VHH binders against q93235. Designs and how they scored, part 13

Target 1, 248 residues: q93235
Amino acid sequence: IFMKTLDPKVPRFYGKGTIIGVNPGVGYQPWLKERPDSTLIKYNLRDQKSYKAYLEQMKTYLTKYDSNATETRECGAGDSNDDLEKNPDALPCRFDLSVFDKGCSEKSDFGYKSGKPCVIISLNRLIGWRPTDYQENSVPEEVKDRYKAGSIAINCRGATNVDQEHIGKVTYMPSNGIDGRYYPYVFTKGYQQPIAMVKFDTIPRNKLVIVECRAYALNIEHDISSRLGMVYFEVMVEDKPVEEKKEL

## First folded at step 3 (VHH)

Design a06 (framework vhh_8h63_2)
Fold by ESMFold2-Fast, scan of step 3:
Structure a06 (fold): chain B 248 residues (1-248), chain A 122 residues (1-122)
Amino acid sequence: as target 1 above (248 residues)
Amino acid sequence: ELQLVESGGGLVQAGGSLTVSCAASGFTFSSYAMGWSRQAPGKERELVAGITSGGSTYYADTVKGRFTISRDNAKNTLYLQMNSLKPEDTAMYYCATYDDDSFGIYTWEQYWGQGTQVTVSG
């Protein structure tokens, strides 16, 4: 009934045929390199040591957004990285981490201490790829209220009916998903990969919840077997007495 | 601009050997993880072999022990030496860059070339 832990020696890949129509993969953080086989985020609310590695991984991942002004530029809603394909001197859009200040910032310990853990969702860097808009009447129901033209909507659900009953309220940051202004990616210095965060506001204590997150754009297909356009992970937020632990 | 140009494909008899090559330009080749993926008729595309910027290698179970991936950073070229070829190895072979230098559970192609056809007859 539960997903098997992935073999770290078996990489995932994506795409079929040409560069046009390639389907991006979806990843999440915190994924711990020290436990490459595991998609489990498990910690005890009463034991800071139990979630320290996840916080450190989140902080490490986000340091890539500390680029100085000479390597990135401020981008408004009408701006994009389109010039990066033609002009190697063009500066990529700076990604603003302040969109995560509603409980998913470093100051809030990414929600872990409060039992509302945040998870980063990203699409793999696919050179030259950009999202294609749905027609207004063709937006999938599960993202219709949060879909914005030019962006990639994210939706996370419980992987089974039981998980869906347990997953509770989920908050998305930004609410409209990953903004398309940060696409396309090319091999350019200072590129900042856009991300979204998902906050699990009411996930139950002492229950394993299997989560499935999907990315939505017209040119993103969902393939469970290859994890294209979608990703799985498990969350277990424990609330139990702390036992002192020492290395042998 | 980024280019990956595959060559060396062709028709070969079962049990034979073939080397395919990929010439890379437009980026700092030595800094990226590289690999070979293939798509056989009626099959999904699969990662066959990968090599990190540091030289560590990965092989799919279907080719392990028969194929060898290597890179020449001075020539910006990636190679796949294929030995003991089987009809099941018939596929279009694509050279690719990867977004993770570890070849862990989340390793994705960033870009790939036009491919080179390998046909193994029996």
Scores: ipSAE 0.237, ipTM 0.555, lowest interface PAE 3.7, mean pLDDT 83

Design a07 (framework vhh_8h63_2)
Fold by ESMFold2-Fast, scan of step 3:
Structure a07 (fold): chain B 248 residues (1-248), chain A 122 residues (1-122)
Amino acid sequence: as target 1 above (248 residues)
Amino acid sequence: ELQLVESGGGLVQAGGSLTVSCAASGFTFSSYAMGWSRQAPGKERELVAGITSGGSTYYADTVKGRFTISRDNAKNTLYLQMNSLKPEDTAMYYCATYDEDSFGEYTWEQYWGQGTQVTVSG
C-alpha cells in the first residue's frame, strides 16, 4: 500500500491497558482524493477553474466544524477535553473557525484568488495522545517567538535551501499553533479536531516550492522517513494567460 | 468500551469464496475510515483493503479485483468479500479503525481487533 502506514511501530490500542499512540503524523489540506498520490497544490491565478477543486476540498473538510450545540460546548481559556476520557457524557470543545478570518476563510477563497494560498495543518489522531510542554530552555529556535505552553507550534519552511529562498513570508493562524485544549483525542460524538492554517503571503509566481511543515511539542519527534511530526507538499502558483476555446 | 470483533474465517478450498465481518461498538462507526489487514506466519502485516466514511475504497494490488470491502453503518459492521481465494491468502485477518484525515497518504490504525483466521488449501 502507499505510505507504509504499518511500518512505524506506533503502539495501538486493541486491548485494555495496551499502550497507545506516542507520536502523531501531520496531515494537510487541500489534498485531492482524485489524485491520492499527489501532494502538489498547483493552480493558475488567471484561471479560477484551476483552483476550484482545492476550494471545494477545503470547504468539504471544514464541514466537520458545522456546530451542533447538543454535541459540543463553548470552551474558554481554562477549559479542556480532559474530562472526555473519564466521562462519556462530557461534550468536546467547539472549534472556532473565526480565527481564520484574516485571509484564510471561505469568504476570501482561502487566499487562492489573491495568490496567497492557505493550507490546513492538522495532527493525525492518536487515541489518548496529548501535547507536553517544552521546558523554557528547550523550545526550538524556529518556533520560540510563537510557542505558547499548552499549544502545538507549527513551522513551515522550504524543504531545500532553494525552496527556503523562494517560500517567502508565511503567516500562521492561530499564531501560537494548534491549541492543546482540544486534546486528548477520544472516540466521542461531535469531537472537533483542532487545526491550524498556514498562509503563503509572498510565494513566487511560476516556481515550484517544496514545503516542509513541522509540529512542535516536547513529545513530538520529527522523522522524515516515517513522516512523524512533519509533512511535505508542493505549491506552484502560476500566472499564465488562459485560452478560451468554447463559447456560450 | 471500544470493541472490534472479527468473525467469518475458516477453511476454504482454493478458488472458493469467504466473507469476513467486523462488528464495531463503543464509537461512532459511521464517522471513521475502516480497513482490513492480514498477517501470514513469517510475513509483515499488510493492509489489503480500506474504506473511508464517505465510501471511497482502497485495495492492495495482491487482492485487487478479487476482494470487495463494504460497510453497513446501520449495523456498525465492516465486511470483506473474498473471491477466487489462493493459498497465499492464508492469514489472520484484522479489522481496524483509521484516521480519516490521513487515509490515502498515511493510514494510521486507531484500534485493532483480535482477528479471524482464514486458511486456503489447495
Scores: ipSAE 0.013, ipTM 0.358, lowest interface PAE 7.7, mean pLDDT 81

Design a08 (framework vhh_8h63_2)
Fold by ESMFold2-Fast, scan of step 3:
Structure a08 (fold): chain B 248 residues (1-248), chain A 121 residues (1-121)
Amino acid sequence: as target 1 above (248 residues)
Amino acid sequence: ELQLVESGGGLVQAGGSLTVSCAASGFTFSSYAMGWSRQAPGKERELVAGISSGGSTYYADTVKGRFTISRDNAKNTLYLQMNSLKPEDTAMYYCAAGYEDAFGTEWYDYWGQGTQVTVSG
């Protein structure tokens, strides 16, 4: 009897192709496949062609959330993916992209056209990893007003004093960061990687800003050299006249 | 721009050893998760070993205890040391690189052309 289709994203055994670790790394989008060494997001507000590739990369990344109800389930507060470790028939929590509809959706060109670019932040997958809560009096100051028990708070700042002066207002979606209901990670069909988006509301024009984003939970230690708990990237939103190329 | 070039494949007798290598260029090798997948005739491609940017390793149950994955960040090279080879290890072996520090075919962004390993009995 044919019980299931072989899926290259889902190996025959759910643990195959996974790592076991204790401290997750942090990743971001968009980065461009053709420029793998670049952490620079650079575009010109006056030139739609300059940011088209970033929009396409964001759209491509988000296609993994196009899933039907048979592969995922709705999860409320207090739910988690705990059953996925014990029961391969359990369904992973569905990640709802509508939380990004406040200026970080495809309909808003992810903020790029308006000069308020959005960046996806995610934790690298570690089998069985879940966030551990801070004690009430031990939540770091930079996230205390946005920390929620059971979740992972995200904080982005300028990497140097100059960058911090320039970065301006940053908005987080969801405001409380990455919800813990999507953990623990297990390698199963239909698993939806939880993400947060960071919107740069008032980033200056024609200035390079180096950004440092950190993920916060008691069991996340920060080490950029190993990409653990933090990530760096650069943003440059230009406002320059479009170079008119005349084909002769 | 990014290239992954495998080498070191060949014919080896059952019980023997072989090391395959992958030379990487066009990216910051140390920042990427790397892996080895294989595909035998009439079989699907499977991930046999992976190594994270931080050095954490994964091995498929079929090769665990026999194969060792390693990376040399100074030389931008990935290795797979294969010991106690069996006829069922016969396959094309592909090098892979992924920006996300995770393992699985869906997480690798770049693939090499492959190197053939044939194990005779």
Scores: ipSAE 0.018, ipTM 0.431, lowest interface PAE 7.4, mean pLDDT 82

Design a09 (framework vhh_8h63_2)
Fold by ESMFold2-Fast, scan of step 3:
Structure a09 (fold): chain B 248 residues (1-248), chain A 123 residues (1-123)
Amino acid sequence: as target 1 above (248 residues)
Amino acid sequence: ELQLVESGGGLVQAGGSLTVSCAASGFTFSSYAMGWSRQAPGKERELVAGISSGGSTYYADTVKGRFTISRDNAKNTLYLQMNSLKPEDTAMYYCAASGFTDAYGNEYSYDYWGQGTQVTVSG
């Protein structure tokens, strides 16, 4: 294989002395490889072909969670990937996709057919990184009702005042965000990156809405320029008549 | 500029031992998980050992109990000590670093790989 030399900038959490703290970026799906510079999710509710690529990308992304019982374990209350630091033979927690069965599963076409599209939100893989809890009085207002200690809360809003008026109701799965039991990420076989889904329940038809999603934990800073702790994308759900192309 | 340079490969008799090394530069070595993968002709690449920034280790079942991965953060060097070598261990061995993300912050299992060092076990 050909070797590439790269200059990666590893973000660091400053102000915490010698503790290795890095600030994760936030990613979303569906992001289409054939349109790598586009953050636009646009489809016509009346034309299933217009959202086929998004559904295929969602399905492709989620294949990484295909069950492998020998490389992962079921994690209940009190379990975490922190065990991987203590036990070299410990298995990473298995991520359960059934949490998305309320309208964001493959069975529901990820909400696209019903005009309630779902978007995957994930944190970038940073080695050894784990969320730190907010102090009770320092939880940001926008997530206080959905914040749970040990987890990463997600909040999506309209990027401008106009977008915020248009975005409508948003449902988060899981409601308390990304569970910290799947952290820290370590270089281990079978690791399953945790994700959340955001469902746009009442997004308006035929309007472009610019969405800003942020991840919330004490050691996540929000920086637009470096795309740390936050991400932008656009959603446009059209409801327009469609005509098939005429054969020559 | 991130670089990984493997060394220490060679020819060894079955039952013998060999240590391969990886010199890392251009990044904060102590913050990255490091690993060793191998590829024999006509086969897919296999991850054989990994070590996190915190020191947690992973070993493939094929090498568990025979191979030991270690790191020296002061020297930016990764090691794989291979004991009780078998002919089936014959492969090109690659050093890897993980933790890269794409421009949108999406998860990217983008492995930085060295050029490899050949290990041949006769017997």
Scores: ipSAE 0.014, ipTM 0.208, lowest interface PAE 7.2, mean pLDDT 78

Design a10 (framework vhh_8h63_2)
Fold by ESMFold2-Fast, scan of step 3:
Structure a10 (fold): chain B 248 residues (1-248), chain A 123 residues (1-123)
Amino acid sequence: as target 1 above (248 residues)
Amino acid sequence: ELQLVESGGGLVQAGGSLTVSCAASGFTFSSYAMGWSRQAPGKERELVAGISSGGSTYYADTVKGRFTISRDNAKNTLYLQMNSLKPEDTAMYYCAAEPVRDSFGNVWSYDYWGQGTQVTVSG
């Protein structure tokens, strides 16, 4: 039965210029169903109604991690989804949302009420794909302090010099990014997409900030023109009086 | 422009075989995970088979051992070989691709792009 997965599914040599293509795209949450083409996260700190939809989108997205325990397994240090490629009866690793308990949980309204909004970062699902480690001397400077072998580091900055002046302090959860134990991805009924969250601790009020987040692993290339291995979105946290004649 | 065109459906007797095909265009087919979904009257859409860019396969329990998914990257074509067909396999079959969100926030749903192809199994 596991024989259907014995054949090699990923070429030994891969990267830019390969016919298969193995560079994942980067996505984010939340976005509104009413404005699915918008990358703008905009809300008024003084108006709870202005961010309710973002909170509901985040809660809905995270519901997929409430999967039945029989479809997933607990994974400790040294575990991975490697067996999923060889054994169809193997269970994927269960993703633990408690890593977001420092201000990016539902209990903290994902930081929105406090003006420290959290954003979910994930990679496109490429079946059989896994992160390749940087050599110790080749880790990019911007993630060197947070890089962990086997994982995908995330780094977010202002997209322009002006945005970088405004973005302020950013916290990453988990600090080492997306853990490699949840890779490779395969079409498995209980698979749980690993995610990271980025918290904007000191983003200024009443200023639009354009954010660029990049994912870092040896086999993830960054191409500004093609936006490979990166994602853009905008954040505006307003601090403005609420009009009395707004809808309820 | 992304386009998926399904074909090969038809009426077949229980116990028979049928192959449906999906011709893809407008994207780098070889780099995308592809699948087959089906929807029977009065039921929700079900993913029945999937295949990665590297050739790894998935099958729903309802079709495992009877259906075989395959791809031909040179022809940009996805196939579903259906054997030992049952009346319960009667459905509209849709070619699917993994949903992708681009950096502009556009959500690209590739669950299906055409009208699908109807498979009817009589018993």
Scores: ipSAE 0.011, ipTM 0.172, lowest interface PAE 9.7, mean pLDDT 77

Design a11 (framework vhh_8h63_2)
Fold by ESMFold2-Fast, scan of step 3:
Structure a11 (fold): chain B 248 residues (1-248), chain A 120 residues (1-120)
Amino acid sequence: as target 1 above (248 residues)
Amino acid sequence: ELQLVESGGGLVQAGGSLTVSCAASGFTFSSYAMGWSRQAPGKERELVAGISSGGSTYYADTVKGRFTISRDNAKNTLYLQMNSLKPEDTAMYYCAKLQDTWGTSYFDYWGQGTQVTVSG
C-alpha cells in the first residue's frame, strides 16, 4: 500500500485539474513556487541573482527527462504511444532534450543571460487524449508555415496590439511544436511529458510584454477562462544598474 | 488529514456485478478529478476509470462498456459499478485523488484498497 502526503500549496494551486476531458489546457515554465499566483517572469540582465530562481526552476523541471532506458523506448518518425491504453507493459517514447540545444538549454542559461529568455510550453496530461490533424487547407494562418501533421503547433503573440509591437521575434523549438508520438497519456510508469520551448529573441528591455501562447490541433479549442488550448504570462527583461543593499 | 476509504469488495462469480465505493475526507472533493486503479498479482497498477470535477469520464479499454464510474459530491463518495465481471478483473482496487497534470506525480493520494475476486 502506497500513500502520498499532499503539499498544501501545490495541491491547492493545481487542484482544479482537468486530467480527464476532451480539450487540454496549456501551461508554462518557469514560475516560482514562492509566488504561485504570479504569471510574471521578471529579471534584470545586469543582476544574475534576479534570474537564478528561474534557471533553477527550469533545471528542476527538466530533471524528469533524465535517461531511463528500462522504462522508456526510442521512438522514430511514425512511432507513437498508441499501445499505452491497452498494454500496461508498453514502454512510452523517450523525450529528447537535444532539440533545445540552439539557445534553450542549460548550457545557454535558457537564454536568460543573453536577454533571449526561453519558456517551456506543455499541454496538461489529459488521459487518453490525442491530437487530431488539420486538413491540408484548414491549417490556421499563424502556424501554417510550421505545422506538421501529427504535431501540435505552438504560436505566441503579444496579447494586445501594443504587446505585439513589442514582443519581437519568437523562435519555436522544435519548430513544429509538440510531437504527437508522445500521446496518449494514460498514467504509464516512466511517461515523459512532451514539451516545446519558445525563445524571445528580440524582446525589448525595460518593457512589460503580455504574451498569449496557443496550441493548435483540430481538436483543441481556445478558451482562456477554461484553461483550454492557450495560456497567458508576462515577461519583463530589465536592463538597469544594480544597487546591492546589505543591511547589517 | 486527507483520507480515502474503499469498501464493497468481495468474491463474485464470473458474469456477476459488484459496486465498490470510496468515502473521501480532508479535502474539497467536488474540486478534484477522482479515479479507480487496480493491481493484480505480478502486474503493475493500472488506471481503469476516472472522472473529472466536471463529470467527464475515462475508461481503460479493458473495462469500457462494463464499468461505470460516478460521484456523489454531496456525500463525498466515488463509485465504480462493475458489470459482466471476468476472472481477469481480479485485483486490489484503489480509489485515487488524481494529480493535476502539471505535477510530476500521477496520483496525489490513494487509499488502502479493496479486494475484488472473480471466480469462474
Scores: ipSAE 0.012, ipTM 0.313, lowest interface PAE 8.1, mean pLDDT 81

Design a12 (framework vhh_8h63_2)
Fold by ESMFold2-Fast, scan of step 3:
Structure a12 (fold): chain B 248 residues (1-248), chain A 122 residues (1-122)
Amino acid sequence: as target 1 above (248 residues)
Amino acid sequence: ELQLVESGGGLVQAGGSLTVSCAASGFTFSSYAMGWSRQAPGKERELVAGISSGGSTYYADTVKGRFTISRDNAKNTLYLQMNSLKPEDTAMYYCATGYTDSHGETFPYDYWGQGTQVTVSG
């Protein structure tokens, strides 16, 4: 009854993972290839080597957005990927990484050096899936101030009351979440998966904080047992003296 | 234990029709999206058809208008009705459910069993 990794390069499965569905799961970056089953982001502010691997993983993940302009188009607020299913000449919307230039870019080491680490949040690629808007008076309270019709709002909280007291200020980029113009997903050259980043502005030193992030749209159900609409990970930002190197 | 068992393949003449089926067990079938992938000798595996838990369908351009995917949630069975078959449709056909790893990376296929061989003469 054990679920085994079929191949050392194949990651472990979780919940209802599908490319064709009606309710997306939520994922995050960074994670380390050396510890593929770990959801812990742990580093020491005093030791640059302790977070270098996270920075390289983030940089590698973001290279998928280096697509040539001929494979994507610039999209305004009224645009979407609706034509991709009907028109073979239609181009997917270009995702602009400059929205992360306020402390979550490569130039800022994704906030790690300053103790304000950034985490990428993404939705599973589900063929033909699109976000559905909440009615104005039914937007969940926790995202009401940051929800925009046509978008998917992201909210991250401490998983327990203690974690919520420790998590501190959180900044979301883009501020209104993931814009719906990048949906629906279809199999096409140049498709760019939209992402958000969450910056932990005031997370405390030397404390493990368990984080719960949820994606919000009318057609996103939140179910941790099925890994739908939400994700958990842990953050530990240490501020401790660098230990002596051990002999190999 | 998740199990997908494909059946219904065989030899068929060009222009003919064939239905392949997939019996699913070990999970809540009605809640999962399902698909059909195929692999011809010397070719990459491709997703040819998919169906969501809500009944929305996807078809690859190579089969659109000829193939129909359907599901029977009461019997935990997935079907692919193949019409106007061409020699280019010759392949091993695999029943699939997609999966996402613990960090949110989506993989297009997750297969069980040996598939079912479809051979179109011509």
Scores: ipSAE 0.018, ipTM 0.320, lowest interface PAE 5.9, mean pLDDT 80

Design a13 (framework vhh_8h63_2)
Fold by ESMFold2-Fast, scan of step 3:
Structure a13 (fold): chain B 248 residues (1-248), chain A 124 residues (1-124)
Amino acid sequence: as target 1 above (248 residues)
Amino acid sequence: ELQLVESGGGLVQAGGSLTVSCAASGFTFSSYAMGWSRQAPGKERELVAGIYSGGSTYYADTVKGRFTISRDNAKNTLYLQMNSLKPEDTAMYYCAAYSVTNSFGEEWGEYDYWGQGTQVTVSG
């Protein structure tokens, strides 16, 4: 019988309702450690200094995928991390960042320079958790066109009616979301957490847009207060003349 | 059935050494992060050492350099080797397995299951 007795302390900004073993929360990047309570991604398209911190955070986050090939293995469509629960010698699947080469790579400044910023979406780690497939006729409408059995679909929308009018076209990479072959998650030195990226292709200039992203699998419930299955952040892409002088 | 059973506790003199063990059953031991927590009389329970499935370890500052956590996946057993024991190390020691992490790289969260504990008493 599983018994919950005492948890380690968690940072205050996570509050009560941190994930508790039954349903994953959703995380995003770039999240800046110097502003830990902020979910705002705000920059001026004309000022490279205004988005430098976001680019550095994205690069830093993605360095974990540069791990040595001896600690990971290539996985085909039929492979998964299921063996990590059975075989102590099994290696975790290698995550390939080349899927983001269509406008969300380091060479494209993750879309920030072109005003099409990319945001990383990941599921919080739950040991032994796996996505459960929807039946064909019960896939939620908002992900129906991009759902693939064995995967976790991602959908991002404006949080209010006004935000939804403003959010514009969103591109998902991979199109089918987070591939289930990287599950279950277990503590393994070489484990590479699967991620998806969301590109905001036509987000308007000089408007704050509140974004809600949800992860979809039969065993994911959506509850933001408990950080389950969804996440909120704000995006503001400004297009304003650069003003370098600051008041003393 | 899922079980964690601690053993090896007892009385030891200050400066001495002791090894406590945790026998695990009912799950794939080699795939889980495991840890040792302790609770002294009148104090909160604290995580003192952890070991990931890949072998990486964590130690609380209070025990770093004196305690060594290890695992034997063939025997489904977790160990805590305690050296240079101090009266302040007197506590009930609990074995735990980890089922929850949070985002942003933090790996210690809610524990899924605990053993019944083994008492370690260090006399001065």
Scores: ipSAE 0.006, ipTM 0.173, lowest interface PAE 9.2, mean pLDDT 78

Design a14 (framework vhh_8h63_2)
Fold by ESMFold2-Fast, scan of step 3:
Structure a14 (fold): chain B 248 residues (1-248), chain A 121 residues (1-121)
Amino acid sequence: as target 1 above (248 residues)
Amino acid sequence: ELQLVESGGGLVQAGGSLTVSCAASGFTFSSYAMGWSRQAPGKERELVAGIYSGGSTYYADTVKGRFTISRDNAKNTLYLQMNSLKPEDTAMYYCATETYDSFGMTWEDYWGQGTQVTVSG
């Protein structure tokens, strides 16, 4: 009864033969391969060994961005991967990990030691998919202050009222979410998947918090049953004495 | 182990047609998006067509109206039918798919070895 496989998703047609409504799934890291059925990120602040696997997984995941500079290009505001469909010599935009230097970089151990763990959020790749902008009056309240046209805003909340009381302050990097310059994806060999990070600044100690993160663009629908446009995971930051070793 | 094997390339005159195919094995083919990319000498690899698991298709502007992508899920085979071929369509043609982990994040891309298409003018 528990779904562990990739859910199939079929696009819908709207208007004059146009495919609209291909809805990306949302994933997160760190997900540990040795615990494939678990969405729980649990560690003890007093035991560095308890979070080493999460740090290793984060570092391993981010090696995807060690691509050769000759296979990617620098992209400024107003640039996009649109040329990948029209120009066979076009290079995909390089994703710059320095946007995470505010406490979610490898140098900061992704916030784990300080009890402010960071989580990577990304959308599944859909060929030719681009985020569609909300109209100014239609931006959802929860992302209104962080929404940027051409981008995908991220919002994370406690999944229940109790979790929302406990989740505390959350910081998003980049603050405007996932930038649309990295879209569309079109099977380009040097393509770098854009990501966001979410930092849990004031999550309480010794409490399980169930987190729901949603991605926001006009053409992203949120569907709990299909887990589309949203993702769930649990965070537990313990502050407990380390078990004493058996002594002679 | 996931494998993609392209075939059907060859020599064709300008204005002619050719179909290339890709035999897939080692995964549940019907559940995955598939694509065709090409690389001409001295050029970057270009996506020309894609097909989602549900059957909806994508085409690059350079081939739209001339190429048709299709899949046969019973035979685990992907096809690209190329019509009105031009000398500029001369390239190595590659079959590709992508895989996701159980949480829906991109895991990795897989590419075949390619099949050569040469259009003479």
Scores: ipSAE 0.015, ipTM 0.421, lowest interface PAE 6.9, mean pLDDT 81

Design a15 (framework vhh_8h63_2)
Fold by ESMFold2-Fast, scan of step 3:
Structure a15 (fold): chain B 248 residues (1-248), chain A 125 residues (1-125)
Amino acid sequence: as target 1 above (248 residues)
Amino acid sequence: ELQLVESGGGLVQAGGSLTVSCAASGFTFSSYAMGWSRQAPGKERELVAGIYSGGSTYYADTVKGRFTISRDNAKNTLYLQMNSLKPEDTAMYYCAADYSLETSWGEKFSEYDYWGQGTQVTVSG
């Protein structure tokens, strides 16, 4: 149902051996170094200090997308990193963070202050891996309305029936998920890993919600026991009086 | 403090063979995906081979069937065995390490790639 503690220095899919080479794992942020075994995102709306570490982690993670004009190129809808394997001089596509300006930017405190926290979703890099499109009539129902050929759709749900009742409205940015133009990864200098953000618009106060997010492409298999193509984390947005000041 | 040191390069005649090595230190080598890239004068670096911690491998089409990547976790060493060398294989060969390829979590070494100083391979015609 939910992930127990993991050693972040050990590859979580290593025990599956050759499976690692064919199916990407799913990661999330903010993950805090001081709590490496925790998947819990918990804060109090009335206590800005309670979410400061999450905001700093989000900011730190996103610094990898700082402009590198000489090492990246702007890619339109028809462009992709397909040339990276065959053309040593090809530049990787630049990832545009402006798609998160609708409530999941630093200016909006990534939604934390308003009780609508944003979570980054990414795929672990696999050398030479590309998403394979679903056939038009075979797109899973839960992502059908947000699926676009060439992209990896993301869907987040409550891990249990109770969590699903509590999770509320979820907004995806970009709505089509992770764009396939940023694949394949082949150790290219200046490569920018694509990400999506998930915003929890109406998550209830003072309730723990266990979230399961899945990535969708024809060549991404979902396996609960091995956590293939999916990730679990917990969110708790508290709204309670500050009992005493935090100065430690 | 992650460090990669390449060695074993040299001059080889076309059709010959050569093995280059990469000694790694300052990290848990067995947990990292490793790769070999090369750069010819005036060109950008290109990936030629990669190997995951679990042993799965990747090869660029230009070297598939001729090059073999392997690792020795007990010695913290990465190898590239190069057979049937061509003048076009002349380049500086670089070792690279990347932990993020195999984990759902960020690592303190979440940077994409770490390169050594390289070892020169020259193939004469």
Scores: ipSAE 0.013, ipTM 0.411, lowest interface PAE 6.8, mean pLDDT 80

